# Miniprotein binders against q5jf28: the designs that were tried, part 11

Target 1, 318 residues: q5jf28
Amino acid sequence: MERERLIKTVEAILRGAGYRVARLDLKGSCFDLVASRLFLLLFIKATVNIDTITEEQAEDLKRLAKFFKASPLIVGLRSKSGELEEGVVYERFGIYALRPETLYDALLNNELPAVFAERGGLYVRINGELLRELREKHGYSVNELAQLLGVSRKSLLNYERGEQAVSLDVAIQLEEIFDEALAEPIDILRAKVEADLNVKPETPLEREVFERLKKLGLGLVKVKKAPFNAISTEDDIRLLTGIDERKTRSTIKRAEMVAEVGRIVNSGGVFILEKTKAEVVSEVPLIPKESLEEVKDADELIELIDKLKKEIKEKLFS
Short names: E, the ipSAE of ESMFold2; O, the ipSAE of OpenDDE; V2, 0.75 times the mean of E and O plus 0.25 times the DockQ between their complexes.

## First folded at step 7 (miniprotein)

Design h5 (at its last look DockQ between E and O 0.31; V2 from the best seeds 0.00; counts 0 for: pae O 3.4 > 1.5)
Fold by OpenDDE base, look of step 7:
Structure h5 (fold): chain B 318 residues (1-318), chain A 102 residues (1-102)
Amino acid sequence: as target 1 above (318 residues)
Amino acid sequence: SPEELEKKIEELERKAEELAEEIFKLFDEAERLGDPEAIEKVMELIYRAMFLLFRVEYLAEELRKKGDPELLKKAEELLREAEKLIEEARKLLEEVKKRLEK
């Protein structure tokens, strides 16, 4: 119950900020929402306890974010240590985690959070150059200001170099001393993440399909925790690629989700099956793996996909 | 009694869910109008209402944990405020529809 409410709340916030949103109803997915507005793309995992995200989910979420040049976010309410605070950025597996309220302020009030949690304390990054200028302008030596703040000379020099984050208490003291904002906001909407895009296929069928798609010139990014099995790409072509042995109720549901996600991330969808008749589900073609032998390159594959979509549309109106 | 308190919590949660469903209907109606400027105020009210509902749900959980009657009063107050915002949003949306049909 609590998770569903959290997802609805996050969806409302995103829609409020003028984002186009697709929601996934997929248990164990690395994201629950994908949202786009202008040049911003967000992949959001919604979880009440942010410590419930698995490393595998986090890795796939970072892969999607890196590939689509999107920001990954975890939106939650609590951790193992307690409730998440408003205006505070947490981190799990190199992904920012925050409360719905913090997301609201960032999206609707244009108020980016500056405070982050690390090792059980609250910290900020400060403009170190500005700190130095203000220190010099007010006539403080490094030793005098460090003593006034209760920090080491080395710590203050690291602050001025931007090499060390400042405790929230020391940041507040600095802003009070100089009557200027020093805290650097955390751009949660444009988070840069590192991810390994070179993941191997897990099943024999995935191996076979990946080998064939590679022969067509497509690059492949394997994803484990999504409604699709891979992203297939060549230049401007991007296909959310599902792979199944046979058409199941799960295949249909995942194809529907792929259509919705595809609209948000401006990408086509296809499902490649070991055994199926060519059909289309929610504008997503289901094709037999043998159809990949009939095409020479990625462009011919797209033409095949588009032809299948058109033929079904014509049959529905005839 | 603890049983009476749990019933009140369940009722708060049920009402919050019902109001959330109304909010989503208003969203869908607003999206169908296709004029973001005309619906901006409606959207603002819907989001504020959604945040109040989120707080009601949070308070309901806190109430279940702590049993503090003051949390119940606060949750009921926020729920009434959310209902008011939703009704205001509905009225504004109907006014926008009437303007776009002319």
Scores: ipSAE 0.052, ipTM 0.488, lowest interface PAE 3.4, mean pLDDT 88
Fold by ESMFold2, look of step 7:
Structure h5 (fold): chain B 318 residues (1-318), chain A 102 residues (1-102)
Amino acid sequence: as target 1 above (318 residues)
Amino acid sequence: SPEELEKKIEELERKAEELAEEIFKLFDEAERLGDPEAIEKVMELIYRAMFLLFRVEYLAEELRKKGDPELLKKAEELLREAEKLIEEARKLLEEVKKRLEK
């Protein structure tokens, strides 16, 4: 109920800001929404309590964000410590987390947040060069300003060098003293994250399919918590790749989600099955693994996929 | 009594859900107009109402935990504020729709 309302609200904010959006209905997925606008791409996990995201979900969210050069976000309402504050950026597993109000302000009011939470309280990064200039123009020594703020001389030097964030109280005092904006915003729309893209296959079938795809010249980025098992890639080719033993209702639902995600991230989709007759679900081919032996490289795989999609579409409308 | 408090919390949550559904109906209606500038104030009111309802849900959780009557009073105030914003958005949207038909 509350989570569904949160997802719909985030989707509405994104669409209102001009994003194209795909929404997933997959329990345990590393993301609930993917959205694009011009040169921006966001992968979003929406969760009422941000402390319920698992390490596996977070790692996969970061893998997708790193691969697609997207910004990962967690949008939530509370943590184990209580309600999240508007305008404050939290972090979980190296991913920014924030309230929908904060996302609304960033996207619809062009007001990026500047305050972040860490152990010990709320902090702000400031323009250290400007701080030094303002201090000197106002005639303060480092010691004099440090005493006025109630901080050590060492801390003030670190602020001016950009080596330490200031507490929220100090940031407010500085802006009152100098009547200048010193806070540096946090660019939640272009966040960079660290991720290990080398993840091993989870099943013998995945291992076999990955090996066949590698022989075609495709690189593989494995994910565990998404509607697809991997991203198959070479140069400009990108395929959201699913793997199953056979076609089930779950396979069909995942193919539908792969189609929607693919439209947002400009990627094709394919499911490789151990047992199936070739077919297409929502423009995503489902092909038997033996079909990979009928092509010699990635380009021929793409041609096979495109040919199958055209043939099935023509038969349906004849 | 604990039983009477739970009934009041359930009524809060029921009303919040009803208002949330009205908000999404207004959102859909406004989007169909296809004129973002004309509906800008309507959308602002809708988002403000959405955000108030999230706070009501939090207060409902705290009420179950603490049972503080001041939290109940605050939650009811936020619901009334959300309902007022929704009505204001509805009236403004109807006014905008009539002007655009010209």
Scores: ipSAE 0.707, ipTM 0.891, lowest interface PAE 1.2, mean pLDDT 90
ESMFold2 (binder alone), look of step 7: mean pLDDT 83; pTM 0.813

Design h6 (at its last look DockQ between E and O 0.21; V2 from the best seeds 0.00; counts 0 for: pae O 1.9 > 1.5, placed apart)
Fold by ESMFold2, look of step 7:
Structure h6 (fold): chain B 318 residues (1-318), chain A 102 residues (1-102)
Amino acid sequence: as target 1 above (318 residues)
Amino acid sequence: SPEELEKKIEELERKAEELAEEILKLLDEAERLGDPEAIEKVAELIYRAMFLLFRVEYLAEELRKKGDPELLKKAEELLREAEKLIEEARKLLEEVKKRLEK
């Protein structure tokens, strides 16, 4: 119940900051919330203990963030080492992790964090050029300032060159000495991540469907830990694409989630099944794989999808 | 005694759960009012209270591991602070409701 309250709190913070939000309820998903505001897009995994996120979840979260040009984020309360500190940025698998208080401050108080955790303690990146200018203005040699701070001359030179982060204690001393802001904030809302977008199909059915979609001219980004199996893309077309052998209750729930996510990331949705009659769940078509043989390119696939949605809407609401 | 400590921890967790549910209810009520500045003030108190309750739940977990009486004292202090924030939020929400009704 602690995790549910965490997700609700994060959702409320995002909505209070003017974000449109979609929430997922999918066991093992790489994200729990996706949120957009103007030109910002966030994919958020909420977890009480940030060390429970798996490498597979983290890689998929980064894939989604890279594809959609979004910032991935982990919001949590503790790690293996204990409670996370407010205002401190942690990192797991190359993804920033932080407390909900830190997110609140960034979004509602316009106060981005500057302190990050590394082996050995808490650190800050500082403006090295400004440090050098302030040192010289105040008449300190490198040796004199290094001795005042209790650091080596080499460390101080590395600080000025921007080659080394400063411990939190030293950063505080520097800002007290010079009465100037030296800390560089961490932009958690526009994080850059590395991700491998080439992931192989998991099943023979996925392989078959991916090959057919590629023949239609669609590129594919495979994911494992989401309500969809891939993102199908070509020019302006983006489809959150699910693949199942048959319609099940899980298929229906995933289609509903795909619809919600699609509204936030401005993408359509479709499920391709080995055995089914064409239907629509929450504006997401479920079509048999044979339908891919009836179209010659991505545009015709979109036309098929739109036709099915219109026909079923007319039947239900006419 | 260990038995008495476990009973106190369970009561702490139960109360925190009850207060967290009240917080979510108050947040929903505030959103329904449609007065942006009043909603912001009520929400600030509610978020602060929820943040304290997350810490209370952590301290309860640590109490089971360590049994430190100072952790119990701290958890009880945070719980009382959260209650005060919730009461303040409830009072502000009622003031806003009365203002909007006429």
Scores: ipSAE 0.652, ipTM 0.862, lowest interface PAE 1.3, mean pLDDT 89
Fold by OpenDDE base, look of step 7:
Structure h6 (fold): chain B 318 residues (1-318), chain A 102 residues (1-102)
Amino acid sequence: as target 1 above (318 residues)
Amino acid sequence: SPEELEKKIEELERKAEELAEEILKLLDEAERLGDPEAIEKVAELIYRAMFLLFRVEYLAEELRKKGDPELLKKAEELLREAEKLIEEARKLLEEVKKRLEK
C-alpha cells in the first residue's frame, strides 16, 4: 500500500468516528493528520513503515502533543521486523504505533488494544491487585500459581505488584484459569508523552522574531517539522507562527495548512516575514517583522491580526 | 495457477480503486448538497466503505505473499460489502436531492 492510500484510510477512520480532521500535504512533517472530537485531540503520523519516522520528527510530534494536551500516534502497516499485527500496540521514540485496523477498533468499536510489542515479544499489563485477589480466592499459593504458569515466584510477585508486564501466553493462561479479563487496555487516545519544549531558534531571523515576540510577553515553543516554525502563547492566546525571509509559494502553502490546523486545534495563525507587505492568505496574516515594533503586547498583536483579517473581508465584499 | 491468482489480485485491486474513486465523488456530492444530516449519514456509509476497501487492498497484498485462497474469499466478501454501502449512500443522496428540489 502507498502512503497516500494509508493517509486517506486514516482520515476516513477519523471522520467516520466523528472527528474533525485536517490533512497536511507537507513532506517531512512530524504529523500528516490532526483530528479533534470533544476533548480528544490526535496528532497522527502516517507511514507505511513505522521505522521511517526520524527522531527529530518524533520529538516534534511529542512537543505538539504535550503542548496541545493531545495524543501522538504513528499509524502504519509494517516495521523492519515484519507486518504489524492487529490489536497490538508498538512504540517508536515513546510514541504509540499501530495499524489502521487497531485505530478503527479503538475509535468506532470502543475497543482499546491491550497487547503491546516489546523486544520481539507480545506482552500485556495485568491488574496486579485483581490477580492477587483471584489467586487467593482460588486457594493458590504464589509458588503453586507460578509453577502452573511456568514462571518464577519473583515474576508472579512482580505481576501482582504491577511492576512487570506479562507475556501474552501467560496472560491468556491466567484468563483461562480464572475465567476473568485481567488485561489492562492501553489508552492510545490519551497517551501522555514527555517532551522538551525549550528548543532554540535555528536561523538569525527566527532568533530576532523570537526575541521580539518574547518582549511582547509571548512564550515560544519551536517546532522544526511542521508548516509553522513555532507556537506563540500567552494565557489563552495560541498562534501557529510561521517565519520566512520572503513570501514564496511554500509560504502560501504553509499558511493554508496553518489555517486548517488552526481550526482543529482552536488556534490562530500568523506568518512573520523579513520582507513583505501586510496581506492575508487563507485567513492567515502575513506581516512584516517591523509590525511587531508597532504593538506593545500580545493582545495588541491579536488585535492587529484580527484587523487585517477584517479589512481583507471588507475589500472582497466591496 | 500463480498466474490466475495474480490476475484475481489485480482485479481486486482495480475494483477497490474504482470504488474508492466513486466514494470520493459521492462525498463531494454530499458536501455540495449542504444538508448536514444527509452529509453525516452519507459520510458514515462512505467511511465504512473506505475502511472495507482498505482491508481488501491489505488482503490482496497478503494474498500475493502467502497464496492463501481463504484470503481471496475474504477480500471478495469485503468488496461486496463495500459495494452495498456505496449503493446505500448513493440512494440516500438521491433521496436528499429529491427533497431539496421540492
Scores: ipSAE 0.215, ipTM 0.611, lowest interface PAE 1.9, mean pLDDT 89
ESMFold2 (binder alone), look of step 7: mean pLDDT 83; pTM 0.803

## First folded at step 8 (miniprotein)

Design i1 (at its last look DockQ between E and O 0.92; V2 from the best seeds 0.78)
Fold by ESMFold2, look of step 8:
Structure i1 (fold): chain B 318 residues (1-318), chain A 102 residues (1-102)
Amino acid sequence: as target 1 above (318 residues)
Amino acid sequence: SPEELEKKIEELERKAEELSEEIFRLLEEAYRLGDPEAIERVAWLIYRAMFLLFRVEYLAEELRKKGDPELLKKAEELLREAEKLIEEARKRLEEVKKRLEK
């Protein structure tokens, strides 16, 4: 109930900030929400306790973020240590984690956070060059300012060189002394992450389908924790690609989610099944794997997909 | 009594859920109106209430672990504050509706 409320809250914040949003209902998915506004794209995992995200989920979240040039985020309420603090950025597996209040401030108040949690407490990165300029303008020697702050001369020099973050207490003292903003914001909306995009197929069917798609000239980015198995790509073509042996209720639900995600990330969708009759679920074609042998390249695959969608649309409105 | 404490915690959680449902209803209505004042003034109150309810849920969890009467008192205080914010948001939303009618 708490997690459902958290997801709804995050969705509301995103929509209130003008984002188009897709919300997923898939256990174990690497993300719960994907949202787009202008040139910004966010993949968000919402979890009450941020320590419950698994490494496998985090790696897939980073893979999607890297591929789509999006910012991955974890939005949560607590960790193993207790409540998360608003305005503080945490990190799990290289992904920023924060409270919904912090997301609200970033998106609806245009106020990015600057405080991050690390071993030993809360810290802020500051503009070291500006610090030096302010110190000199106010007539403080390095020793004099260091003594006022209760830090060593060496630490103060490191702050001015941009080589060391300051504790939150020191950051507050500096802003009181100089009455200027020294804190450098954390760009949670444009976070860049590293991810290994080379993931092996999970099943023999997946391997066979990937091989056929590669023959058509499509590249593959495999993911494990999403409603689709891979992203098939060539130039401007992007297909959220599902793979199943047969159509089941799970397949239909995944296709519906693929359609929703595709609208947000401007990508098509397709499911390749071992055994099926061609059909369309929520504008996502479900086709037998043999259909991949009936086309000679990625353009013809897109043509087949578009043709199926057109035929179903005509039947519904005829 | 352990049974009495658990009943109080369950009531706390039930009230938080009821208020959360009202919050989402009011927020949807505010954004549907598309009025800049409704979005700026009313939405902030609603989001603040929403955030307080997350703290109420945390305190409920801690109550089950610790049984501390001060945690119960704090949770009830936050719940009342959330109710106040929701009531104020409802009033302001009605003012916006009347203004748009004119």
Scores: ipSAE 0.694, ipTM 0.884, lowest interface PAE 1.2, mean pLDDT 89
Fold by OpenDDE base, look of step 8:
Structure i1 (fold): chain B 318 residues (1-318), chain A 102 residues (1-102)
Amino acid sequence: as target 1 above (318 residues)
Amino acid sequence: SPEELEKKIEELERKAEELSEEIFRLLEEAYRLGDPEAIERVAWLIYRAMFLLFRVEYLAEELRKKGDPELLKKAEELLREAEKLIEEARKRLEEVKKRLEK
């Protein structure tokens, strides 16, 4: 119940902020929501306890974010250490984690968080150049200001260089001394993450399909914890690619999710099956793997997909 | 007793769920009215109430672990605050409805 309420709350916040949102009902997925507005794209994992995210989920979430030039986010309520604080950015596996309150403020109040948690303390990044200018303007030496703050001369010099984060208590003291905001906001909506895009296929069928799609000119990004098995790409072509042995109820549900996600990330969807008749589920073609032998390149594959979509639409309205 | 404590925790959790359902109904109603001003006036109250309920559920879980009666008092206080916010949101929605019917 709590997880469902959390996801529904985050969805509502995103929609309220004018994002187009797709929600996934997929247990173990690396994301539960994908949201787009203008040039912003977000992949969101919603979890009550942020420490329940697995490394595999985090790596796939970063992979998706890197590929789509999106920001990954974890939205949660608590950690192993206790309740998450409002206005504080946490981190798991190089992904920002925050409370729904903090997301609300960022999206609806245009208030980005500046405080982050590290090693059991609260910190901020400050504008080091501004700190130096203010220090000099007020006539403080580095030693005098460092002594006033209870920090080392070396620490103050590192703050002025932007090389060291400032404890929240010291940041508050600095803002009080200078009567000026020094804390730099954390742009959680434009987080840059690193990810390995060269993940190998896991099954013999995935290997076979990947080899064939590569022969068609497509690049492939394997994803483990999503409704699709890979992203197939060539230039402007992007296909959320599912791979299954046979059509199951799970295949249908994943195809529906792929259609929803595809609309948000401006990407097509296809499922390649070892054994199936060509059909379309929620505008996502299910094609036999043998159909990949009938096409020469990625453009012909797109033409095949579009033809199948059209033929089914005509049959539904005839 | 441990049994009395668990019963109080279950009551907190139940009440938080009931209030959450009402919050979502109010939110859906605000969006259905399609009035931007209604959404703006009500949304903040609705979300704030929901955020309080998340804290109530955390306190209920901590109460289950620690047995600290002060956690119960705090949870009950936050529930009362959430109820007030929901009631204010409801009143504001009714004011907007009356305005749109004219």
Scores: ipSAE 0.781, ipTM 0.916, lowest interface PAE 0.7, mean pLDDT 92
ESMFold2 (binder alone), look of step 8: mean pLDDT 81; pTM 0.790

Design i2 (at its last look DockQ between E and O 0.88; V2 from the best seeds 0.77)
Fold by ESMFold2, look of step 8:
Structure i2 (fold): chain B 318 residues (1-318), chain A 102 residues (1-102)
Amino acid sequence: as target 1 above (318 residues)
Amino acid sequence: SPEELEKKIEELERKAEELAEEIFKLLEEAYRLGDPEAIRKVARLIYRAMFLLFRVEYLAEELRKKGDPELLKKAEELLREAEKLIEEARKRLEEVKERLEK
């Protein structure tokens, strides 16, 4: 299938660029890949048609990116309007979207894109101060350069003040006139996004577990579209926290994904279930919710988690 | 006929998937060599082929909507171009392996 090939292609690009990568297989997740390299952290949603991402997925993707200080990305091939153009950055819900060719150029050729799509066409942000300096050095008035470019005087002033992007055609004309690079690249690897981290629990079980975790001194960042339900955090503690009524095949697969994601984002994992025997899946404990009453604070919860992991490891060697 | 067209589209998609599997195998092998300068051109060919296959898949979708013989011809041309790039990449990968063993 085309989507699977897209995910594998993006994974290959990331690994070829030296990133450590975790790939998820979870339908409806807000991301398919998380990758890190040299202080860079990316959360990537790969989808053939970028218009299929939902607002809930996008908000969770931004929420994870904000919390982990990562750059969220959508990598896709087309929109409802047709094929995406390579080298062009699109936006959906405030998240950059682009083709795998554009990602390849950024990561493996060190060529960040500079062209973005908006209503009316393709645009480039330029160094407005440099534009003004070049115009003055070449002896053009604002009116003279505006006339030459076929734009209004107001538009040219806005370009010089950094208040307005230029059309791609105008950007090309400026480069021809001044023989100077004016385009400002789009840093898709360090995109900053804003997100509301205050999301309410979705179920009575989640509400109960969140209340117990809060009593231990942990803050909660709820997510809806991930292999985990929340991030439990205090100081240096970070736990990718799953919540489920009982252990199922889905629970096990989610725990395995949490372990993989945790390695990339340097976070621990835990699943808290209404009904279970304590056990460990891929270094992620599955514990009954009652275990939260056996500990006094976040440090003791970590100790419980570490104890369970140690006990399981010892049994595997016996 | 719609049935004949669908069979041709399925053949395009089958071959594209077959070539994509070859691409990933070659790419893994290229990066395992560990010599970034020696494999840069090989990897570039492999990625270019991979991107062409995405274009073939897009054309296959458009063919189902329109049935335009010119779209079929274009898709087959791109598929052959991807196949040539894969073969060239395979040849250059073998040349790199031979040089590294010397």
Scores: ipSAE 0.689, ipTM 0.882, lowest interface PAE 1.2, mean pLDDT 89
Fold by OpenDDE base, look of step 8:
Structure i2 (fold): chain B 318 residues (1-318), chain A 102 residues (1-102)
Amino acid sequence: as target 1 above (318 residues)
Amino acid sequence: SPEELEKKIEELERKAEELAEEIFKLLEEAYRLGDPEAIRKVARLIYRAMFLLFRVEYLAEELRKKGDPELLKKAEELLREAEKLIEEARKRLEEVKERLEK
């Protein structure tokens, strides 16, 4: 119940902010929402407790974010330590985690959070150059200001260099002393993450399909916790690629999700099956793996996909 | 009693769910009207109410774990605040409807 409401709330916030949104109904997926507006793309994992995200999910979420030049986000309500605070950025596996309130403020009020949680404390990054200028303007020595703040001279110098985050209490004191905002906002909408894009296929069929797609010139990014098994890419070609042994109800449902996600991330979808007749589900072709032998390159694969889409559309309207 | 406490928790959870369903209906209606100012004014109240409901549910779960009567009191206070925000949002939505019908 609570999770569903959380996802619906986050979806509503994104839509209210003018994002195009696709929602996934896939248990265990590394993301539940994908959202696009202008040059911003977000992959969002919505979870009541942010400590329930697995490392594998986080890795795939970062992988998708890196590949699509998107920001990954975890939206949640609580952690193992208690309720998440509004306006505070948390982190799990190098992914920003925040409450729906914090997302609301960022998207609808244009108020980015500046406070982050680390090691059980609250911190901010400050403009160190501005801090130095203000210190000098007010006639404080490094020692005098450090003593006034109850911090070491070394800590204050590290703040002025931007090398050390400031505790929230010290940041508040600085803003009170200087009557100026010093806290640097955290751009949660443009988070840069590192991920390994070179994940190996897990099944014999995935290995076979990957080798065939590579022979067509496609690069492959394996994804484990998504409705697709890989992203196939060459230049402007991007295919959310499902791989199954046979058509199942799960295949159909995943193809539908791939179509929705594909519309948001401007990518086509294809499912490659060991055994199937060529068909289309929600504008996503299901093709036998043998069809990959009939095409020479990625462009011919796209032509095949487009042909299949057209033929089915013609049959539905004839 | 533990049984009386659980009934109160279940009532909080039930009431939070009912209010959440109402919130989503109000959001859908606000979007259907298509008035940007109405959407902004109503949505702020509705989202604030929804956020309070998440806190109510957290407090209900903490109450289940700890049995602290102060958590119940706080949850009931937040629930009443959410109800007030929803009612204000309804009022504002009706005012917008009346304006759009003229």
Scores: ipSAE 0.775, ipTM 0.914, lowest interface PAE 0.7, mean pLDDT 92
ESMFold2 (binder alone), look of step 8: mean pLDDT 82; pTM 0.805

